VH-VL binders against q9vxy4. Designs and how they scored, part 6

Target 1, 180 residues: q9vxy4
Amino acid sequence: MTNLRKELEKCKHPNSRKTKALGKKARRQNNKHKVRLGHAIKSNITGEKLSWFLGQIDEGRTEPLRPQELEDLIELYFTRFDEELEQINLKQSIGKHRANQHAARKDVITMTLEKERNEFRTGGLELMNLCDPLKLKMLRDWDGSALSVQHLKLDLVSYNMLQRLKEQSKKKETSEQMET
Short names: E, the ipSAE of ESMFold2; O, the ipSAE of OpenDDE; V2, 0.75 times the mean of E and O plus 0.25 times the DockQ between their complexes.

## First folded at step 4 (VH-VL; framework fv_ersodetug)

Design s38
Fold by ESMFold2-Fast, scan of step 4:
Structure s38 (fold): chain C 180 residues (1-180), chain A 122 residues (1-122), chain B 112 residues (1-112)
Amino acid sequence: as target 1 above (180 residues)
Amino acid sequence: EVQLVETGGGVVQPGRSLRLSCAASGFTFSSYGMHWVRQAPGKGLEWYAVISYDGSNKYYADSVKGRFTISRDNSKNTLYLQMNSLRAEDTAVYYCAKDLYDSGYDYGMDVWGQGTTVTVSS
Amino acid sequence: DVVMTQSPLSLSVTLGQPASISCRSSQSLVYSDGNTYLNWFQQRPGQSPRRLLYKVSNRDSGVPDRFSGSGSGTDFTLKISRVEADDVGVYYCMQDTHWPYTFGQGTKLEIK
């Protein structure tokens, strides 16, 4: 029942506050700490991604996702910026001088989606294989903290990997039916 | 000097139509988005329509969608509001307002007209 | 829609004394570009609205420096450091971060 638009709106606030905190830390740290700052940024991005997926799964569900369900969620994840892009496009269309005002953000979104779609089509998007019951349990048990992301064993989830899992599911079903 | 002047208001019966006009001067009208905002007697301000600089894109508040139509004629530097199926609750002062582009950012409603009064009564 | 809530709904201020008006939004007004698109308007009796401030704290041309704005996220304040007779009217906050644009219900300022 949760409106995806409302959840994406809420996510904007944590991002702004985390970015401000990271900026403050960066100013106080020497060059040797840049690696730690980079890891913190990546952990925040990964944590937000995992939180998004967790939010899409019914709280009471303990069964692992079917490969098609995970594929559908990944495709839905690629639409997470649709509302923001609609707002940017509307704002850009209003005034003649506005075409470039939101170009940088629109470019960042476009490049992010292109990168993620390419990763999914090739080597895999860095996620958790939620078709694995252990992985779903690990995600459920996660406290939502970016600091705890390092305790999660991430997987590369690719389109081809999900297709293979679908084929394996069909073979398993066929084998069970044949043995009955 | 930047100026907006609304006309077309008056007393009209429920169910009838009325068209408001907003004449712009002192700026390049065709470069800016335009808004309509209303104020019912003794009430606050309510935004309800915007139109892009070239007229290709329009957005409405849900309360007037389907009944009111915003349009513009850049050759005449004029903004319009076509109000159909008028109701008693549409009684208000209607203001047109201009967007601002300044310092690389877009802001709404930096300049307002004097308003034109629409009274819907039987 | 983003709901804008002002408090108080009315206030009476002695001439020369300060006045403060609060505005809260039902969701953050911080845009993805890092800017907060919160405006303040003044409407004197019988007149059209006039914008005082944009992006929380920036004064429009001709607006006296006794008007100042502050706040972040969802909580904003308009301050008048020394109220003058011409300040009588209704003050509105307005967000243009999210569509549709929405106004607060207004705060009436009177001198007594």
Scores: ipSAE 0.136, ipTM 0.590, lowest interface PAE 4.3, mean pLDDT 84

Design s40
Fold by ESMFold2-Fast, scan of step 4:
Structure s40 (fold): chain C 180 residues (1-180), chain A 123 residues (1-123), chain B 112 residues (1-112)
Amino acid sequence: as target 1 above (180 residues)
Amino acid sequence: EVQLVETGGGVVQPGRSLRLSCAASGFTFSSYGMHWVRQAPGKGLEWYAVISYDGSNKYYADSVKGRFTISRDNSKNTLYLQMNSLRAEDTAVYYCAKDYYDSSGYYYGMDVWGQGTTVTVSS
Amino acid sequence: DVVMTQSPLSLSVTLGQPASISCRSSQSLVYSDGNTYLNWFQQRPGQSPRRLLYKVSNRDSGVPDRFSGSGSGTDFTLKISRVEADDVGVYYCMQGTHWPYTFGQGTKLEIK
């Protein structure tokens, strides 16, 4: 945006067609910047989420997670703000008169957790299906960079999806035992 | 006058328990968070525990979690520290301290301290 | 935990001369509300700690104006403009921005 700002500042006449054209270009560039910023924020959030899940899995493990294991891990993920919320609540409760110093951050955390829990219970939380050995390998091969998140094929992991995978696992085990 | 008076210290053997008390006077005890801070012989100050004004929230340093319990009785203007499974490294002077706030907000720092009570853990 | 580092660990000053103690934090002490919860305490031999300053530069009631505090972010200074005999003791910085509250290791002030 530095070059475009300079071009806009060079325009001597506010009503010229050249100035208006540069204004439209600036708006388009600003819109592109906002879109890029939005993608960067999303990639950073997704990268942090994936890094958290990767950090919870034994480095030597190559076997895919069982559906119950992934469900347990997602429930654990929903507790990731517990310590921060405890610190906020403690600061707010240090005296009888409550200061509004922490309201914004607590609200953001509360809304984030409500959104994520709702996503998990409905259409699916955006991450990777770690019950798939190819997805686990892909996650392990990831360099941990937010810039590389765009190259990962994400999945929607829902509570109902995991229940279905549990039932499929039980049927497969039963079939293998009966046929052997 | 605003004051805090600690009692309950003494000499105890490793593995034993001890309860410290802190009697508050001269201020509205039920309006303030309260802290326990200790100081080992010849060493610096070390924060260990806090309790909210109404007793609903508590927080501990990792070194004492599961062994020490902070509590308060606002009807008696008294703060307590229950110390279980005492170790030699728990030997220290234990201070209770009041957190600070005024009409403009909280300052998250201890403005009033007790005289301290000495806990010696030795065989 | 936020680590608070003081320097020097000991300071010897002639009566009437100034003294300066530094305190550095491992993380910024600016809270989300824009305030910096850095406190300074004095402990005379055999006595309980006494708070001198809160929020970097504000003096507690009864604290002489020869004591002043300054700094921002991670670097803080306690200054005594003219040291008196009863200033002998150990001085501690303490942060209240992050849980747990943490103290510096202390600076012992002695008279020459």
Scores: ipSAE 0.305, ipTM 0.687, lowest interface PAE 2.2, mean pLDDT 86

Design s41
Fold by ESMFold2-Fast, scan of step 4:
Parts: C-alpha cells; structure tokens; sequence
Structure s41 (fold): chain C 180 residues (1-180), chain A 123 residues (1-123), chain B 112 residues (1-112)
C-alpha cells in the first residue's frame, strides 16, 4: 500500500489545506502512474508484435526476407485473433437475443485489425523492414524485452513499399539473367 | 412444462452410424442454443457439441470433430446429432441440454437437460 | 482446454451438517464482459444432471437456499449449509467462459 493513499484515508475535512495538498499529490501521482502505464503498455504491444514476427522466422535463418515473404507474414499477423473471434462469435450466436450483443473485446479486436490493415494499406505499419539484413540482425539481437523496445529503430512497412521492393528485385534479376 | 426428450440410442457395431434426436417442448426452441453432453458408464460428464439458436454456428470437442454433426430443425422443435464412424469409446448416455439467456444477462450454461439416450458401440 | 479440478473426489456427511466442495480451473474464468461463467450441477443416482448455480453464486429457479456458491478467478466453492437425504449424488463444476465447455471430474456426496 502507498503512504499517500493511507494519508488521504485519514483526511476528515475536504477543504482543508492539508487535504488540498494531498489531493494535488494524488493527482500528480495518478498522472505519473497513468503516463508510465501508457508507455509500458505501448512498449509491451510493440514488443509482442516484434516477438510474433521473430517467432515466425526460422531461428537459423540469417538472410533477409523477400518482400513477398514479409507481405505474407503481415497477412498472417492479421489472422492472429481468428481463434479468439471464433469463440466470441459463437458466444454471441448461442441465443437469439445474444446475436445483437457485442463483447467489448470483439470491438477492440475489430478496431485494432481495421486500424492495422488501413495503416498497412496507406502509410505503413510500425514494424521493422525485415527485407533489410541489418534490420533482421537487429531484431535477432533484441533480448525480447519490452524494456529494450525503445532501443530498436522501427520502420513503417506499407503494402506499396513492399510492391516497390518487389519491382526493384524483379528488374535487378532480369538484368542479371540477361548478363549471364 | 419445459422438457427435452432424447431418442435414437441403441446398440451398434464399430464404424457404423447413428442419429440421435432431441424433441423440445414448453419453451421457444428457436431462441436458444442447444448442447450435446455425454457420460460414459460410471464416468463424469463430457461436453461434445453446441449449435446456435438459428443453426448458423456450431462447435465441437476435438474427440468428435469430423465424425459428429449437430443440426436442428426449428420448425419441428428438434435437435439432432449425426454420429459417424462410431468407436467403442463413444459408448455413453447422450444428453441434450438447453442454454439459457436472460434479457438482462448471459449465462453460458445448461439449465434444462433431457433424460438421456444410451448408445452402446459393441466390438 | 481448460482443466477443472474438484476436491474432494468423495465425502460422507452426517444429515443436517454442512458440506463443502472445491473447484479449481487451469485458467481464469472471468470473461471479457466481466462475468464469471462457473456453473454447478447435481446428478442424483439414475437421473439426469440438474443445474444448481450459474455465474458462481446465482441459484437456478427451484434450487433451495441451502445451496450457495462463492469464489473468483480460478478458485470456487459449493456449500450445502444443511445436508438432506435428497442431496446424495455427484456434484460437478463446469466452466462456460472458454470453448469447449469443460466439467470437473465430479464429487460424490454420501450420507454417514
């Protein structure tokens, strides 16, 4: 238990100078806790995302992903909630009146997936460009800790970016084939 | 009187098929999800399948997935379980059970059960 | 699958005395809507199961006040305040939070 919380419990008079001072400390403490919690949650989410992608790549592989391979992994990432959504949908469908109810979790998942798909289609998902050997090595060298996420230099990976990389790779391969 | 009556049980050889029926009365059958639960002789209860109120969604235990098919006919107030490729391990009393919904809350549990119908798969 | 573990597996109780049955789940039974879908069933010899309690502590219609449920998260208890002869049978806990629904192994209640 916190000392501040115990002191607030002892306050008798709401408008006393001591009560106001403790109220300010409580608000500052709460704001501090909310800010720190927010940073921790964001780092945890980003860390989970990066860990998911790392887990999909053979641990012995050191060569960078082809653009199509990264695109395929991103599409697979969008299916990560399929089992959970199936369970939620079954629960919602089990009774007639349940069909028009929604679980808060289903809404969060749906909004998350819509946001991620939109980001991928437009400006890019906040990831690492695993088509770059330096980025893959950086991800491999990461300790898997949310605390270390701040040390990783993230990239915006978009559908259009991957299409451009495919086109560049295809043109280079065509030129090399003609030269041989 | 809310009532469920199972029929269709019997003695069958391994690899054969059997269809169980569950006739519902005393409630609006088409508004509730329905379950099949079995109990092997001298053993505990084991859940196997559920079907949504309108038949659009179904879910099965892994042990029967691909072999058993749950279905319903709301016009006849009847639930079915089609059992294919029967094994000795499928020998049990089969119960149908109704799920419950309250206008103010969810329950996710079986409030009304049938009397059960016995399936014996003899080797 | 969520594993439901009951203890004891059997108990003998003198008429009029209390009885207590425990149920533990391998995962939290709190659903995303904040509800805990833990049910208790009674099966008398030769009869179909009858639900006693839903959402931990709520009694089904017609269930006597002597039956009560408590618990949260992964640890739950069914209590019978004064055991009657008709209480002989097997008691099962069941979770409806996760698919597939799973039952405990059962607790047999006998009269001394």
Amino acid sequence: as target 1 above (180 residues)
Amino acid sequence: EVQLVETGGGVVQPGRSLRLSCAASGFTFSSYGMHWVRQAPGKGLEWYAVISYDGSNKYYADSVKGRFTISRDNSKNTLYLQMNSLRAEDTAVYYCAKDLYDSSDYYYGMDVWGQGTTVTVSS
Amino acid sequence: DVVMTQSPLSLSVTLGQPASISCRSSQSLVYSDGNTYLNWFQQRPGQSPRRLLYKVSNRDSGVPDRFSGSGSGTDFTLKISRVEADDVGVYYCMQGTHWPYTFGQGTKLEIK
Scores: ipSAE 0.097, ipTM 0.587, lowest interface PAE 6.0, mean pLDDT 85

Design s43 (at its last look DockQ between E and O 0.41; V2 from the best seeds 0.00; counts 0 for: pae E 3.4 > 2)
Fold by ESMFold2-Fast, scan of step 4:
Structure s43 (fold): chain C 180 residues (1-180), chain A 123 residues (1-123), chain B 112 residues (1-112)
Amino acid sequence: as target 1 above (180 residues)
Amino acid sequence: EVQLVETGGGVVQPGRSLRLSCAASGFTFSSYGMHWVRQAPGKGLEWYAVISYDGSNKYYADSVKGRFTISRDNSKNTLYLQMNSLRAEDTAVYYCAKELYDSSGYYYGMDVWGQGTTVTVSS
Amino acid sequence: DVVMTQSPLSLSVTLGQPASISCRSSQSLVYSDGNTYLNWFQQRPGQSPRRLLYKVSNRDSGVPDRFSGSGSGTDFTLKISRVEADDVGVYYCMQGTHWPYTFGQGTKLEIK
């Protein structure tokens, strides 16, 4: 047990000055704890996401990804739960009366994928623009630690952003072909 | 009475195919997942394939994935195992088994087994 | 895959004496619903397997009370309080928590 928790447990009278002061301190500590847990969870999720993408890129590759390659990786990332969903669906379908069990985990996965697909189609997934050679280098230099995620400058990668990059690449090709 | 009866076993040469059948009676076949389990001569039980109650989901042991296909016909109360590209190590007694369901609603076991059908793969 | 390990592999028991069979799993068998899906099967010579116990300790219909199961997490035991001649055969544990379902290698019970 923590010292704060012990102190709070010793308070018998809810309306005493001491009880109110300890309650306020406990609430502040709980709020700080919740904020810290939230940041740690987010850093872990982001770190896992970045590690997944890094793992898909050849270790020797230094060239930035083409926009189509990054789009393909993002679509592949959306299939990362396929095996787990198969396992859950099999568990739910093993008997006619089992269909509504496992709903919580399946719902979490479904909501996660829907949220991510929506972000990609609108404002962008929080990721790194791996079409930028500086961003690819930053990702390769990362130590893989969730603690170090805060030092990475993330980007919002959207479907529309990648389409714009494809158009820019085509225009550059045309311009370079016209130059002698 | 609840029972499962397997047929279709026999002696075959490596690389050939066999189809096993399992006829179910005495219970609502369409309500339960079904399994195939095999036992090599003098060896233990090994699980190999499952099919959901409605046939929509299937799962296989890695050793038979791509070679064996589980299927069912709920209108005929029959489970099937199509075995292709048979190997000597596929030699076993093949049992079909019904997914567990008790009065308390528990699953994830097997409560009724067939008598088994013998498959021998030899040259 | 979850590896199920039984011990002993064979056991010779005098009629009326107790017998115990151990089963260990390579990972926890506690499912997300809080239940532990460990099953025990008996296979008499020349016969198909029959279920003895499910969910660690629940007896199947017709299974005598001399058969009992215990354990949690990764360590499980099948106990026969007073062995009878009809108990001769091979005993298997099986986990249904994780796909694929996996069996222990079996324990052969013989009478002295």
Scores: ipSAE 0.485, ipTM 0.798, lowest interface PAE 1.4, mean pLDDT 88
Fold by ESMFold2, look of step 5:
Structure s43 (fold): chain C 180 residues (1-180), chain A 123 residues (1-123), chain B 112 residues (1-112)
Amino acid sequence: as target 1 above (180 residues)
Amino acid sequence: EVQLVETGGGVVQPGRSLRLSCAASGFTFSSYGMHWVRQAPGKGLEWYAVISYDGSNKYYADSVKGRFTISRDNSKNTLYLQMNSLRAEDTAVYYCAKELYDSSGYYYGMDVWGQGTTVTVSS
Amino acid sequence: DVVMTQSPLSLSVTLGQPASISCRSSQSLVYSDGNTYLNWFQQRPGQSPRRLLYKVSNRDSGVPDRFSGSGSGTDFTLKISRVEADDVGVYYCMQGTHWPYTFGQGTKLEIK
């Protein structure tokens, strides 16, 4: 767990992938239809999320994540706004009579995280299941563009799904130990 | 009327420490955030640290993190900067500045500055 | 850190003529409350900095109305409609929207 956190702290922010997903200006003109605009907006949000997760994984790693590693990465994802929130809270705290002012950005962050946490605890977050070696390879092969993000088949990754995957790993490990 | 007076500057060798003080008067010191800013000889202004009105929150520029500590004593209307592990590039005039507030709203900028105190770090 | 870039870095102006100083930021200075915390400071020779303008265009008390500020987002301008001898000094823009606060490099104003 500490190893993954150290790896995650060394990973660059996925700025270049977000730039690629958002910066496809030349293709934007071919997608002017309202239906295409709706897909492009979702693809940008999904692309940024996938870029964040990819950016937290060591470039040389080839093995899939263990269920606990993916769970830890998802919990880390929920903290992605902590530095920004600290800046907002500090600024609001500087003078005595401004401590109670709300910032619109702080409210948006709070609501976003609450929705994501609820999704994770119920039906699942829309992610790539990085415990699956094929899914990890698909994410690594992705060029980071909004054009290609929609052909990545996403999964619903929930807390309960990860607990089941942990139990499957324990059964396999126990069976191997009994045979030896 | 509003006045900030820095003291504690001087000549020190690299690796040594100094503590700067900033005495405040003419306003309710405990209601305002306070800053330290420096200006190297012949150069521009550079912000270094802020402390909230009650001292509960502090933030530092990366260049001084771990070496400088901002603090305040509201009972004495005094702001402090503890500077450790001083380097030649820390040679500058150091200003304290008041975070602004008035009845019209909040402002994020330094409205009142002291006259500065000079720190020289040399062998 | 937000980079603040001033242009020009040096101005030589005839008394009574206008002067204009540009300041650009590397990212938007609009804070989440809708305000833009862009400030301008003047430092006369041998003196401490003095705030001229706050929140882009608001003059501090005692600042002559020949000083004005404008701009939005990332591009800002300080204008002096008629330069006087006492305007000699260095002018800094500073952003207070993001931590850490950052200054431009300064613009030295001289009388020619």
Scores: ipSAE 0.190, ipTM 0.636, lowest interface PAE 3.4, mean pLDDT 82
Fold by OpenDDE, look of step 5:
Structure s43 (fold): chain C 180 residues (1-180), chain A 123 residues (1-123), chain B 112 residues (1-112)
Amino acid sequence: as target 1 above (180 residues)
Amino acid sequence: EVQLVETGGGVVQPGRSLRLSCAASGFTFSSYGMHWVRQAPGKGLEWYAVISYDGSNKYYADSVKGRFTISRDNSKNTLYLQMNSLRAEDTAVYYCAKELYDSSGYYYGMDVWGQGTTVTVSS
Amino acid sequence: DVVMTQSPLSLSVTLGQPASISCRSSQSLVYSDGNTYLNWFQQRPGQSPRRLLYKVSNRDSGVPDRFSGSGSGTDFTLKISRVEADDVGVYYCMQGTHWPYTFGQGTKLEIK
């Protein structure tokens, strides 16, 4: 692969047709690289999230989660940084230190949690619907690799979605009781 | 030179109370977190309490939580440890220690220790 | 609580020979700021503890260069390149990354 950078360095005239073409090609390549990097980062974040949820489910569980169980699990997920935040706050309080030592991590955590909570309350958190037995099986069969996350069909799990599922479950139970 | 001098140790009966003091000199006491560490006879070191530079925050090991209270008077450059409901297992040399600080912040370590004061809890 | 495990618990060394002490933590000591708050203390007989190293490998003032620290994550080592008579005592690793702070059991260094 001809190092576009080396070719650009050989161009004597910045406004030449060749230089402009190479510049355009370089920008395209850089943009593609940025997009790939963005996808990789997203896949890693999603993989970590899915791994967390998988870790909360018993290894022998074959039955899908009830909507309430999934809601409880999501609420627990939002507390996953509580210990770390406590540790940061404690350490930050001990002495007259520079605020920048702990502020960055705390801010990232706070922003992440705010975003996730907002997603759950509105459009949905990108997650597998673990109330679906097929989705649960897919997650369990997952190798934990960020590379394979793309093969997992994710859902948008929202508070409202879970409430609807609860209502549907209640209706089914009532109908089954009437048939017996 | 940074110096820490512990006082207040002695022999006490179980269930009694004792108050230790640590006098600090040679540094800006009010700028540093302070620790208490103890060492039972012939045993290792055990961390059990920290107080923030301004006294607003305190943290304790589970072994002493609810029985011991760390405090400080920055106007007197003195650290205190109020020990209540003393037990035989509290028998130890008690050290006060200062947090390390540099221009980039605290390193969450104890760079200077006092000579220690001995507490013996016996019937 | 983070458990700090030292090995060996006792070490007998000939004068002028090197010594090595291992310290393992039950979890990573890398803090959110990227630093590793692992300390080494020396306690000579009848004396108060003295810090030798902080953040794995940094020597405190007055600590001889024959003392060195290494390691990352959960595994750490204190090395003494040439043991001297004044090195007799107990050595402790301590983690300051997680609350509560915790010490290793200590390693007693003796001269043969």
Scores: ipSAE 0.405, ipTM 0.741, lowest interface PAE 1.4, mean pLDDT 91
ESMFold2 (binder alone), look of step 5: mean pLDDT 88; pTM 0.886

Design s44
Fold by ESMFold2-Fast, scan of step 4:
Structure s44 (fold): chain C 180 residues (1-180), chain A 123 residues (1-123), chain B 112 residues (1-112)
Amino acid sequence: as target 1 above (180 residues)
Amino acid sequence: EVQLVETGGGVVQPGRSLRLSCAASGFTFSSYGMHWVRQAPGKGLEWYAVISYDGSNKYYADSVKGRFTISRDNSKNTLYLQMNSLRAEDTAVYYCAKDLEYSSGYSYGMDVWGQGTTVTVSS
Amino acid sequence: DVVMTQSPLSLSVTLGQPASISCRSSQSLVYSDGNTYLNWFQQRPGQSPRRLLYKVSNRDSGVPDRFSGSGSGTDFTLKISRVEADDVGVYYCMQDTHWPYTFGQGTKLEIK
C-alpha cells in the first residue's frame, strides 16, 4: 500500500510486528542493568530502533519508501511512548503508582523524545535512509541482532535531508514530464 | 476505622436508570481515587470505573462507557454511579473500593471495599 | 484489555494440606517503575472481597503468613501452605498495571 498512514494505524493492532517489537523493548527496559558498556548500550538502542522501523514496513514490500512516508514513520516513532505516558499520567492523577520510579521513567521518556526530535530537526536521527532501495535491502537482510548493528552502515536522517529528497523527486518528475 | 457503605440498589425495569451512592468515612476521602466493581450472580469480579481524587479524571470499561457515569462530591464524602439504559446483564452486586492516596507513594490497589448494593434489572 | 486466566477453576483440599492457584496474564504486568502490580483477593461466601496480597508477594495487614505469592512477568502463583476451614471461598488475581484493571475468572477453594 502507498498510503502508509493507514498502514501505520493498523500497526497498532495486537499482532503487528511493531507491537511485538515495543513489547520486547519494554521488557528489556524493565530489566535495566547499570553496568553496561556505553557502546553495547548504544548498539542495543540502535537495534531496537531499527527493529521498530522494520516492523512498520510490509515484509513483501521491495520499493524504497517515499521521503514523505519515511517522515511519517519517524513522526509515528515519536509517538511510541504515547500509551505509556497516558497510563503514567492517569495513574498519577488518581494517586496511583506515585513512586520515584514513575517520575524517573516519565523524565527518561521526555528527555529521550526531546533528544530524538532535536536530532531529527538538526543533524539527523541515526537510522538508515529507507528511501534508498539498497538501504532497505540491507535492513531486511539484517539478523536483528545488536551485535550486527556495527556492520550496518547507518545514515543521519534529518528533516532537511528528507525535504531535499522531496525536492529532488519533484525536479525529476518535472524533467520527465517535459520530455516526450 | 475506614468504611465504605453503598446504597441505592434495588429492582428496576430494563431501560430505566438508577443512581448508586457510596458513603466514605474514616479517611480523607478527597485524597483518594475511587473505583466501582460489580459481580453478577454466580460470576466473577469485573472492574467498571475509576475517578481521581478531585474528580478531574475518569476512566470506564468499554462495556459501560456511555451508559454509566462516575462522579463524586468531596464535600459530602460520597461517590456516585449513575446507571442509564439498564439491561438485564447489569444485574449484579455493585461494590465501591478505595484506591491510593493522591500524595502517597504506596500502592494500596483496591484495599478497602464496601459491603455492596444489589441491582436487579428485570421485567 | 489484559486477559487474566486462572487455573484451576476449582480445587478441593484436605484441611492442613497446601493449595496453589495459578494466574497468567496476556501481557507483562511489569509497570514502567519496575514494579509488578498483581494482586490477590479472597471472597468468602456471602462476603465482600478482601485483598490478601499486592505487588505479587506483599501481604496486607492482618493476612496470615500461610498465604504467599510469587511469579514474574506473566505467570503468578498464590500458595496457601496449610489450608484452614475459613479459607473456603473464591480467589481472584487482579492486575492494576494496565488500564482497564482486569480480574481473573476466579478459583473456588473447597474442603474435601
Scores: ipSAE 0.000, ipTM 0.437, lowest interface PAE 18.9, mean pLDDT 79

Design s5
Fold by ESMFold2-Fast, scan of step 4:
Structure s5 (fold): chain C 180 residues (1-180), chain A 118 residues (1-118), chain B 112 residues (1-112)
Amino acid sequence: as target 1 above (180 residues)
Amino acid sequence: EVQLVETGGGVVQPGRSLRLSCAASGFTFSSYGMHWVRQAPGKGLEWYAVISYDGSNKYYADSVKGRFTISRDNSKNTLYLQMNSLRAEDTAVYYCAKDLYDYGMDVWGQGTTVTVSS
Amino acid sequence: DVVMTQSPLSLSVTLGQPASISCRSSQSLVYSDGNTYLNWFQQRPGQSPRRLLYKVSNRDSGVPDRFSGSGSGTDFTLKISRVEADDVGVYYCMQGTHWPYTFGQGTKLEIK
């Protein structure tokens, strides 16, 4: 980028062919940089999320989660800021005139949780379907690196999807019991 | 003159209870959070409890949670610590301290000694 | 809990010479508001603790300017530019960023 900047500094005429061409390169470079930065940020966020879920599953467990278990973990994930919120609320209440301090962080947490709950209740939270034994194995085989997140096939896990899996499991179990 | 004065310390047997008081003067007591900090003989300072300016929020160190209760009476400018199920490890000088926002404790009392022994 | 580690544990200084005490935290003390809630206290023999500094480097009222604080993140220093006889005592760092509040183990300052 420093080389392109130097070339642009040498162009004195705003409408010259060379100045326009360098301007296009600079815009393309900036766009590419923003796209790459966006991908890195998303991979880091997704990696942290996946690491949280992996950390909640017993290291020795290989059988897939039941739909209720995954639902319970997602609800637990929504409580991950509870301790921080308690600390913020306590700090805001320590002095009579402290209410405005720490409000920005509390707002960010509140908005994040609202967004995630809405995603779970509608189209699905971007995770992996840990009710699928192949998906659990894939998550366990993951090296924990944000760089390798792109090699994982993510799923949208929604409340309705989990309810359907529960119903399917119960129907199969009931049919099997009736045959005996 | 801003001042905090602790009272209520003494010698007690394990399993008994004590109530400590901290009388505040020289500042608007009802506007500030209050802390209890203790110091075992020959040891360092250790934080144990805090109460918000209006008494609605409280937080405790795990070692005293369920045994100690912090409270305040803003009409009397007094902070309290109810200590139940006392153990030998609770032996210490107990200080009350005023919180200046969350920057830390800017005013401290003289301390009151609690000795738990059989 | 955040662990606060002080060094040295004891320090002997000749009158008029400088003294330096270090404090390290197990986690960053920068809060989400951008402030660093690191405090320094002095406890003279037989007396209650007295706060010297808050937010790393801000002196409480009545604290002499020979006391100064510096540092960021996890590493902090208390300096006394010219030690006086009244400075004998134990010095504690304390973090107010995370609950519970935690103190360093203390540094005893003595005159040679």
Scores: ipSAE 0.161, ipTM 0.592, lowest interface PAE 3.8, mean pLDDT 86

